# Designs tried in a protein design chat: VHH binders against Dopamine receptor-interacting protein 1 (Dorip1). Part 34

Target 1, 310 residues: Dopamine receptor-interacting protein 1 (Dorip1), of Mus musculus (Mouse) (q4kl13)
Amino acid sequence: MKTLFEEIKASIKNNYNQDRSFWRPVLPWGGVFTIKAGRKAVSCTPLYVEIRLKNTCTIDGFLMLLYVILNENESFPRELSLHFGREFVDCFLYLMDTYSFTTVKLLWIWDKMEKQQYKSEVHKASLVIDLFGNEHDNFTKNLENLMSTIQGSYCSNWHCPTRVQEDQQRTISINPPQEIPHGNLIRLAVDELFCSKIELCEERGCGGLREFSQRVFCHGAPPFVVLNMQHWKPEDLAYVPYYLDLSDHKYLLEGATLFNKEEHHYSAAFQIDGHWMHYDGLRNVNLILLNKPPEFLLLSSLVYIRATEK
Key: E = the ipSAE of ESMFold2; O = the ipSAE of ESMFold2 at other seeds; V2 = 0.75 times the mean of E and O plus 0.25 times the DockQ between their complexes.

## First folded at step 19 (VHH; framework vhh_7pa5_2)

Design p1 (from n1 with L100M L101F; at its last look DockQ between E and O 0.01; V2 from the best seeds 0.00; counts 0 for: pae O 18.6 > 2, placed apart)
Fold by ESMFold2 at other seeds, look of step 19:
Structure p1 (fold): chain B 310 residues (1-310), chain A 122 residues (1-122)
Amino acid sequence: as target 1 above (310 residues)
Amino acid sequence: QVQLVESGGGMVQPGGSLRLSCAASGFTFSERAMSWVRRAPGKGPEWVSTISKSGGSTSYADSVEGRFTISRDNAKNTLYLQMNSLKPEDTALYYCARDMFYWMNLPYFDKWGQGTQVTVSS
């Protein structure tokens, strides 16, 4: 049996000239899961016979990206099992490959989200789960055991009240540089976050020099990283680098999530076998070959995968 | 009418230098990212370098990194490529192109010039 990934690859090879009529929809926005007779219902009152998902675009793009990442390298399912759990990775791949898309979203919600991250209520015998919000709150926040980093610093002034400091970040947010340097603004902003540096101590009245160590991943260099780009204006965005060096590992651009401000809607772009694709769960044909920039879309996140060679 | 006109090509010995120019007209040059693309004999197009609309961000193919410098003058609607330490492998027809997808590393160019020939031979 061909996997969904193999079907997508075959379709790209045969249809890169615009023939979209044979493409199967993948991971459509929202979803309905019907509770069949004989299955154990959730032990809750009031009773319901189906689960309806709304506003799932805040997780859909990243679920597609995760699926692509897990299929890009034979070792990544094993490595990501250390962070997500083996049961999650095995179920995720199985459900994607059997087109059980509402169930995949329920797997994420049940296994990775806390109840306060979403709104739910029973309405007309349906449990309605509403993922309205943003991708950070509904997806990337739940990656902290993968994305957490720490950077220590030390001030040269013996009398500094905060001579030794640590800064732990649970996710990776890349802020635009205050100065507009030559070159790649994104790479420079990443280096500012991760590289060692020496700065004047900000402690009032101190006057010492503060030395920052290189920022490191708390749980080791992950198979992929997500850079949150929510603080960038479109006009401030520099060239998107194909490679990044993070904590002595090379990372390769895998994809991006995109935001349509008018629709308040997320989509994603990623590459398969060197071909860029655009995924948008709201569209009838929701996975297409990308041959020009999506119009009027803002960059929400960048996704990079780890290269295993130095 | 959109026009891109390359110039500055020629024959040079290995290790030499050339500076290519591209004059743009018929569109708002300062609002578009620009690229150099080359086509060697018997090969398809190869991306060489890209510069953002303001000139604040540049990128290069690995084969030319450190030897070539892309620049632009938005007041003169002109794109440049300074080529140093030229090698025989750099022999190609060099095109100036408007780059729509540079931030995603997708080489979609909606307008091209006629090209200028660069030949590196001893």
Scores: ipSAE 0.000, ipTM 0.139, lowest interface PAE 18.6, mean pLDDT 79
Fold by ESMFold2, look of step 19:
Structure p1 (fold): chain B 310 residues (1-310), chain A 122 residues (1-122)
Amino acid sequence: as target 1 above (310 residues)
Amino acid sequence: QVQLVESGGGMVQPGGSLRLSCAASGFTFSERAMSWVRRAPGKGPEWVSTISKSGGSTSYADSVEGRFTISRDNAKNTLYLQMNSLKPEDTALYYCARDMFYWMNLPYFDKWGQGTQVTVSS
């Protein structure tokens, strides 16, 4: 049996008829899961016989990206199992590879999301789960074990009331540099967050110099990182770097999620063997091979994968 | 390491009975739903029965309902299948498996034993 990933790669290689789409829908928006009579319905009260998912685009792009990442390097399933759990990773890959797409979304919802992150209700013997909202709230917030970083600092003023500080971040949220109008603004913002620096202490009346150490990952350098881009405007995105240096590791651009404000809809773009694909769960043909890298003008998140060392 | 070891299989005549056991180790047995799955000669795997982590809920394939009884002893980390009124169609290799998605009625099993052979022949 070929995995779904192997079938997608074969589609990229053998595109002789100029049909640049994968022939099977992957992770269609929403979904319906019918509970078989051979087991009892899910045990929550009241009883229901099917589960209906709505507004799943807030997780679909990242689920697709996670699948690609897990297949990029044979070591990544093992490494990510330390953070997600071995049972989750094994089940996730199995469900993706058997085209059980509604079920893989239920795996994420039930295993990784808290009840407060989504709405649910039973109506006419159907459990309706509504994932309307924000991709960062519904997906990347659950990556704390991978994305947490810490940076220490100290002020040169012996009498500074906050002389020694630590700043811990649970996500990688960056903002455009205010003072620089053009260039690689994303790399500059990443360096501002991660690199050591010295700046004037902002404590009232202090006047000292505050030295920041390099920011490091609390749980080690992860197989992939997600940059939260929710505050960036198209004019800030003249250049998206193909690689970043993070915490002594080189990271390569793997993909992005995109957000259309008018339609309140997420999509994704990612690389397989250097070939860019676009994924949009609302389309009947929802996985398309692109002729060139996307322009990233509707950016919600950037995803980078750790490069192999030596 | 997670280990599931089945035993209790053998040869029996139609109408006979067997009791299968599965010894579990390497994980918290009482926190996992468990299943029996069988593979008849020349056929793919067939779900037989599932029991919830507490033992309070059980389910059976139509072909065995009323004849087979699944049970567990969480103190001894052991899963059981009592098989009565055996038929030639029950001839198969029987596996003990962890059932990760029991509550969703999805037969996904993340760990399997080596199996124990049951042969029903006259």
Scores: ipSAE 0.000, ipTM 0.226, lowest interface PAE 12.6, mean pLDDT 81
ESMFold2 (binder alone), look of step 19: mean pLDDT 82; pTM 0.820

Design p2 (from n1 with L101I; at its last look DockQ between E and O 0.38; V2 from the best seeds 0.00; counts 0 for: pae O 16.7 > 2, SAP .704 > .668)
Fold by ESMFold2 at other seeds, look of step 19:
Structure p2 (fold): chain B 310 residues (1-310), chain A 122 residues (1-122)
Amino acid sequence: as target 1 above (310 residues)
Amino acid sequence: QVQLVESGGGMVQPGGSLRLSCAASGFTFSERAMSWVRRAPGKGPEWVSTISKSGGSTSYADSVEGRFTISRDNAKNTLYLQMNSLKPEDTALYYCARDLIYWMNLPYFDKWGQGTQVTVSS
């Protein structure tokens, strides 16, 4: 099994022109949008002349990844439109293609986030929107029903007060196994969440056995999934599987998001045409070839794309 | 399957009035802002007016403000443009357009009708 770090090392060997940018567009951190004078308001918003975005790194890496994913396969824009809406996907692609970077972030905020998920205030005729927080709250949980799953369970004790249970989740969060420090820990954690199993019932006084069915996607296998990795340590990254089975569908590693604890800042790594790139919206050169594993960065998320079938 | 069909154009004399209609189908009309755009011979497209999804907010180009009124009937999936005090300069092909992000003062028109001709002469 190849790890993310081994993929990065391999890309270093295959690149002879490290100074050349391979891909556009690339999002900068933050943004300012000026409202044109001379138009009457078309919304019920407070009076202001510009919108300022702060701390957008909680969405920037994923917006880049979403753009890469939508360009990976000709069918993905149509498939993702079923979950996100055709209007959103069409507008997102147009805005990214035209380098309308602040506007694409506002599209995400307007269309996919709820008002209570971010701070906003008007200061000196500027609306300031602050996306401080984490990527899961600001992006992953707002992916509609894309990654919705369900798992049912039954206790063998027919007197069990909760004999029949269903667990629905809209996101995929996995935790490191506590008592197995070696091996492919990510695959083990995924299997713990998805595979059928039988366990002792945890209801007080029950004593029965609880059988869990296989966890399945509520709306079919999505074009991509995001695994929330917030509790994983850097040593766990050495065993990142390139291939993953989710509910009987094959998925391939597409990218990762990374967190710098000192800066409280997110970045991303992903492939463009077989070359691993590191994206960081705060840097002067915000998209570079990966020559070696990034230093001092924690894994935040892993992104897997559904394998193409012939 | 999205369709926008404009109607109500024609020939009028200066000072006259016309009411344009746009019948919408194939999408949830009440959830979308709508705009009118016009194209005069030899000129590029010119934004005319926009109305919010609820109809509560409207905006107009300076050249038509006070003379044109945009409205909508969400129950009938229909957009309207009442044009009064028409001038020869208003001669153009008028399009109904679906406005993707009108609240940003950066309208994106992802669907257009075929247009209805308005001619103001003699």
Scores: ipSAE 0.000, ipTM 0.172, lowest interface PAE 16.7, mean pLDDT 76
Fold by ESMFold2, look of step 19:
Structure p2 (fold): chain B 310 residues (1-310), chain A 122 residues (1-122)
Amino acid sequence: as target 1 above (310 residues)
Amino acid sequence: QVQLVESGGGMVQPGGSLRLSCAASGFTFSERAMSWVRRAPGKGPEWVSTISKSGGSTSYADSVEGRFTISRDNAKNTLYLQMNSLKPEDTALYYCARDLIYWMNLPYFDKWGQGTQVTVSS
């Protein structure tokens, strides 16, 4: 009994020397779930006989990444169960490993999303759930229990009207620095957000020095982090760092999500055992092995995984 | 803390009846579908019956259909299984189980009780 992850790893080994694809589709875009008449419990109001999912690319890449992350370290299912719930993690892995791909998307939608995050309606005996939008609204916004950080600051001027401040961020969004150091813009932007610093207080008339503590994760350093890259231009991305230091923890590049503006479509790239893969749920062959790390010119998000204890 | 406590098992002769109960706590019982699952000695779990959150829809394994009736009382957070015309092959440890995604007809149950023994012997 092979898990999906074991089958992907086996296909990497068996197809090492050619342009490569996984021989079975994984997480195809959209999905149809047929409600069978029968002996299982169903709703008492049979307004529909199937569920149709559309525009699921806004969650598909991250669902694939989550599956890879949960399989990369034996401690991560336990750790992520603290944030997602043990029931969710167990069901998610089971559904992925049994190729129940429409079902795993419904698990995310109904267990993790609020109804206002997606559109749904019954049309001609089908419940249609439409995930049109962006990856933040449909996926990463639901990670705030995992991704939340806080940074406190104190002004040296005892009379400062805002002497003590706290800044809480629910996601990790980084902005390009105004000044352009050679080849390290992402690391500098991360350090600006996370590292302790002393700056001139911006309160008008204050003139004091504001000391910022190191930004810390509200619920402990997570097994993975997602950096939102929404404000970055392609010319700003000379280098993508393979590691980052976040709140006294080292994080290693695991993957990225990519956005194609013309297709209005998301895909993902990630690595398994040092081999880069590209996932695109819209393609018939939707998981392929790359010869090199992907280019990140149309980057939507970067995903980093917490390094193992040294 | 989710807790499911089964009761009502015992010894009965073939053709007899038993009624099992399951007391639920630690979650919103009325928002979750519930199932009965059984395990005969030396065998893996076997799904028996499922009831929707409202009680309006029920389903049964082929081996028990027509003989067993699942029901629930959402005001008392209690699940029931009425077992009639019992056969020796119904001998098993019976579990109350919370069905995480019952609407998708998937045999995955995230919480189980400790079980209540049912023994049917001639």
Scores: ipSAE 0.000, ipTM 0.190, lowest interface PAE 13.6, mean pLDDT 80
ESMFold2 (binder alone), look of step 19: mean pLDDT 84; pTM 0.839

Design p3 (from k1 with K65E N105D; at its last look DockQ between E and O 0.03; V2 from the best seeds 0.00; counts 0 for: pae O 12.4 > 2, placed apart)
Fold by ESMFold2 at other seeds, look of step 19:
Structure p3 (fold): chain B 310 residues (1-310), chain A 122 residues (1-122)
Amino acid sequence: as target 1 above (310 residues)
Amino acid sequence: QVQLVESGGGMVQPGGSLRLSCAASGFTFSERAMSWVRRAPGKGPEWVSTISKSGGSTYYADSVEGRFTISRDNAKNTLYLQMNSLKPEDTALYYCARDLLEWMDLPYFDKWGQGTQVTVSS
């Protein structure tokens, strides 16, 4: 059977529809799931439990991006199974490919989120799960082992009280440089986090030089990385790099999540075969082909995919 | 053949405690999320709690959060519900339910036990 990814690709290639949008909503905001007995449960008492999802835009964009990433390379489902579990990856792809969108959100909530990450309430026979919040709390926090990095440093002064240090980060958060001329500021911020460097040791009275090694991924270079960009202003985003070197691995821009603060609403943009798409779960036509790359003026996160070497 | 057998119900005074157990057989218990669902007299089914396959994530209805604790022992293929500070409104038939996540690729409950009665009264 034709996968949802194949259907999206086919709709991109079809030049006969001038609106150039996918004809079916993908991952609509929210959702309602009615729990019922399966056909093999004839001997069980039928049970109807309704689950209502609210404010799911805090996960929807990243779920869409994860789906695209898993379809970008034959090896990525296997590689990501080492972090997410084979059961999760297989179920996720199946649910997306069968348009079971409320169910795939429940898969994320129940398998990857902890109870403290969301609010829930049972009214009558209906469980209401409210994902109000932000993408970090509801999605990217649950990726932290995938993104974990470490950087060691050594001070040249043998008597330095902190001569040997290690800095481990669970996520990749970059901040805009302050008082620096505008330009490719994202690449500068990435290099500040990842590249080796030598600085004057900050220990009081030390006077030595501290050498920082290159920051490396604790579990090998992942198939994708997420850069948290929430503190970046539109003027700082004049150039979004289409490729980055992260720990000697080349990464290519796959997409981004966008946040409209006035509406408290997330959307996403991503590439399929070099064509940029915009996804917004609140729209009736919620997946559209862009005529050019997005401007990233409302950037929340950048997503990069590991380049295939040959 | 898949079986779920609940036990540990009974009659208890308000403020008391009970521990429910669910013995699972006929499937790989450690690969499935599990849930408790209850049916009060004269009411429809109400979801109570869910636990992930590893036990690392737990979820509770607001009406029981802080009072009930779901747990599992994957070595014994057993699901538990510790119920503390019981109230009369907790009176219900309690069912153990299996998610279909791995088997049918859906979070869909297809197998139920017979239920164990919990009655909270004077």
Scores: ipSAE 0.000, ipTM 0.173, lowest interface PAE 12.4, mean pLDDT 79
Fold by ESMFold2, look of step 19:
Structure p3 (fold): chain B 310 residues (1-310), chain A 122 residues (1-122)
Amino acid sequence: as target 1 above (310 residues)
Amino acid sequence: QVQLVESGGGMVQPGGSLRLSCAASGFTFSERAMSWVRRAPGKGPEWVSTISKSGGSTYYADSVEGRFTISRDNAKNTLYLQMNSLKPEDTALYYCARDLLEWMDLPYFDKWGQGTQVTVSS
């Protein structure tokens, strides 16, 4: 028995023609789960006979990326179990490998999302769950136990009223710099958030210098990070860095999530063994091998994986 | 690694009783619903009973309701099935199964034990 990941890799190697696609659909948009369990096995209200998922593109790309990341390194399932829970990781991999795609979306929705993050209602004996929104609200916000960082600062003025401060962030959102310097704006914005720096103290009447320590991950350097890029316009981007230094660890570009404004739809691009893939759950052939990174779509998120130590 | 080990099966006369146990390890037992499933000779699997993670809710198949009682001891990571008034049609291999979808009100079992044989014969 081959895992889904092994079948995708085999498809890449077997695709010598110009098709450049994986033959079997993966994580199709939406989904329907028909309740087959017997009476009394489900003693809950409201009553329904199926679950219908819609607008799942706000999680689908990241679920695909998570699957790829968990298969990138033999140690990542164990490491990510510390953050997601071992039960989640085991179930996620099992459901992906058995093509239980609607069920894996339900796993994310009910295990990782809070009830207020999605809308649901019973309509004509179907429970309809609607994930309309954006990827940050429906996926990235639920990564705070993985993504949390802290940066401390100290003012040189011993009499400063707020001499010692800490800034904690639960996810990684970077904003375009206010000025438009020549160069790599993404790397500059990441450095502004993570690197140590010295600035004039902002406290009124304080003439000291405030020294900021390097920002560090609260729970150790994670196997992957997600940068929320939703505030970036295409014209603000000159280069996407292939690597970043975060908290003294090297991270390599794994992929991105993309937004199509006319369709109001998310997709994802990522690498498997150096081969770029495009995933779009709305397409009949929804996993395509690319000859180059995708262009012409808005950047929603960047995903980086931690480089192996040796 | 997740392990589920069933025990307590055996041969019993009709009308008799047995108590099955399932020792769980490798996961946080108290945070998961647990189920019993059985497979009779020549038949497919049949769901028997489910208990919520706290033990506050229990559910039974029609064929066993009133005769079987599911329980759990979260301090000992152990699931139990008390089977009373046993009938020949209860003869089966009984499996302990972890239910990963309790929080979604959906029956789904990702891990199974090796099973314990229950035989009810005269």
Scores: ipSAE 0.000, ipTM 0.226, lowest interface PAE 11.6, mean pLDDT 79
ESMFold2 (binder alone), look of step 19: mean pLDDT 85; pTM 0.862

Design p4 (from n3 with L100M Y102E M104L; at its last look DockQ between E and O 0.16; V2 from the best seeds 0.00; counts 0 for: pae E 8.4 > 2, placed apart)
Fold by ESMFold2 at other seeds, look of step 20:
Structure p4 (fold): chain B 310 residues (1-310), chain A 122 residues (1-122)
Amino acid sequence: as target 1 above (310 residues)
Amino acid sequence: QVQLVESGGGMVQPGGSLRLSCAASGFTFSERAMSWVRRAPGKGPEWVSTISKSGGSTDYADSVEGRFTISRDNAKNTLYLQMNSLKPEDTALYYCARDMLEWLDLPYFDKWGQGTQVTVSS
């Protein structure tokens, strides 16, 4: 039978759905895992016999994006196994392809999150896990083995107290540039973080020039990159670049996560074969083919994939 | 595609022994933890024992510990359950199951056999 990815691609080609929706919900918000014959069920009958997930929108969009990314290139499962572990990648793809969506979320929670990153409580024979919060705490923080970067710098003043510095970032957060309200602000912010530069040394009393080297990925150029965009206003997002040059590789816009502040709810958008889709786990019809690229007015994160090179 | 075929069940007297086997095919057996699960008449499924993919780690339900021994032969793609000192309450249909998420201590059995009947009666 067809994988879930193959079914989604087939629905795009047929375009027979009147509202352009995928016929089956994927990664519905929340979930229930029933323990029928497990070690916990035998030992935990007075404690719990099921696991209930709440407020999973803080991971759902990225789980969908990860699934799409893993299917974009036949080499990506192998490459990402170096960062996530082979067992995780194999189980993730299997569980997605068998529609075991609550179990996929439990895989992420128990394999990639630390206990303090989420709230849990036993209530009336159920273990309730609540992922209320933000995407950084619940998902992108756990990408450090993939997203870590480092940039070194040297001050020209031999007497500078901090003449040699190194700045390591565990994730990629970019901030809007100051004093330049128009243009491609996202590309400027990326360049400010990654490109070599020379600036006046900020050390008190130094007066030298500090030379920054190019920022590099600690574990090599990853198959995908996540830009955390938490401090951007809609007016700063007039242009979202479809291409970025990072670490001597071209990266292509794969998708984004979106945050609705009024509803305190995350969704995602991504493309398959150049066709944009919107994913929202709260909706009964939760995967919708868009007629045009999404507007990024509610942007939370941008996701780029590494292009194949010649 | 994945197949799990149990054998070795039968009728025994209390205090007797049986050895169950499970032949596995359609997946890389040596890369998966395996479990035995049983279903007594009129009851739901009950976990019996789990063995890690290498065979180096085993775990048992309290009701069978000390009497049952789980083992595996990864070269033959076969799971075993040695059942000693059998009691009438061990009467059940015994299934072998692929334990997909054993390493997370999350009981997820994605594939099951048809089961082999064990009956303990005088």
Scores: ipSAE 0.414, ipTM 0.764, lowest interface PAE 2.7, mean pLDDT 85
Fold by ESMFold2, look of step 19:
Structure p4 (fold): chain B 310 residues (1-310), chain A 122 residues (1-122)
Amino acid sequence: as target 1 above (310 residues)
Amino acid sequence: QVQLVESGGGMVQPGGSLRLSCAASGFTFSERAMSWVRRAPGKGPEWVSTISKSGGSTDYADSVEGRFTISRDNAKNTLYLQMNSLKPEDTALYYCARDMLEWLDLPYFDKWGQGTQVTVSS
């Protein structure tokens, strides 16, 4: 059967100058999962016959992006299986390709989230799971160790109390540069995090220079990276780089998640073969082909994919 | 395409036995957990039994434990249900189902057969 990815690509080709939307909803916000035949443990305590999902926009955009990424290169499902597990990747692709969208969300919640990361309650024979919150807590924090990096440093002062340091990060969070020269602020922030550098040692009473090695991925360069951008203002986002050099690998802008503060709602934008699409799970027509690359004024995260040879 | 075909149903007296089979095709049978689910007339589906992909782990509904035995032959792509000491309340249409998310204990049966009728009556 034709995969969902193949259907989306066909829609782009056929609808470019006509209908600007995909013909069916993809990953609609929320969802209801009906337990058709519950196993003993599920049926006994607490008693419920369905699961209702609310406020799923905190995972929906990234689930859509993950699906696109897994279809970008034939090797990515195998590579990502090393981090997510083969059963997860196989089930995820199958469930997306069979339009089992509420079940995809349950796969994420059950396999990748801890109970304390979300609210849940049983109400009138329904288990209600509420994913209200943010994308970091509900998605990017749960990417296993895919994004883990480490950077070592040493101080030139042999008497420095913390002469040798290592900094390990499980996610990639970038902040606007403190001093803002002319240029691409996102590139500068990435370089501040990843590139080797020499700075005045911050230890009290130490007059030495601290030399930082290049930051490297703990488990090799991943198929994709997510830049979490909590503290960025719209004026800081004048230029979004379409490529990054990370750990000797080139990464290409795959997409972004966007956050509407007034509605407390996430959406996403991404590209397939250079064609930009917008995804918003709250809309009945929730996957739309854009006429031009999106404006990133409401940016929550940037997603880059490791470049492949053509 | 994925196909599940049940067989072995029929009419039997209380206390009798039947052995159900389910022939699977269109997927890698040995990599998926499988379940039996039954539906009595006018009732909703009732889970009967589940077997892990290797066959090393099995589980049963309280109403059938000790009387029914689930098994699989991964070389023949076949799921079995040995039903002993049958009771009138076991009367139902029995389906084999692919248990897609068994490892998460999430009851999602994404593919079903057409079912085989089991009737237990005096």
Scores: ipSAE 0.522, ipTM 0.824, lowest interface PAE 2.0, mean pLDDT 86
ESMFold2 (binder alone), look of step 19: mean pLDDT 81; pTM 0.819
ESMFold2 at other seeds, look of step 19: ipSAE 0.011; ipTM 0.252
ESMFold2, look of step 20: ipSAE 0.013; ipTM 0.272
ESMFold2 (binder alone), look of step 20: mean pLDDT 82; pTM 0.822

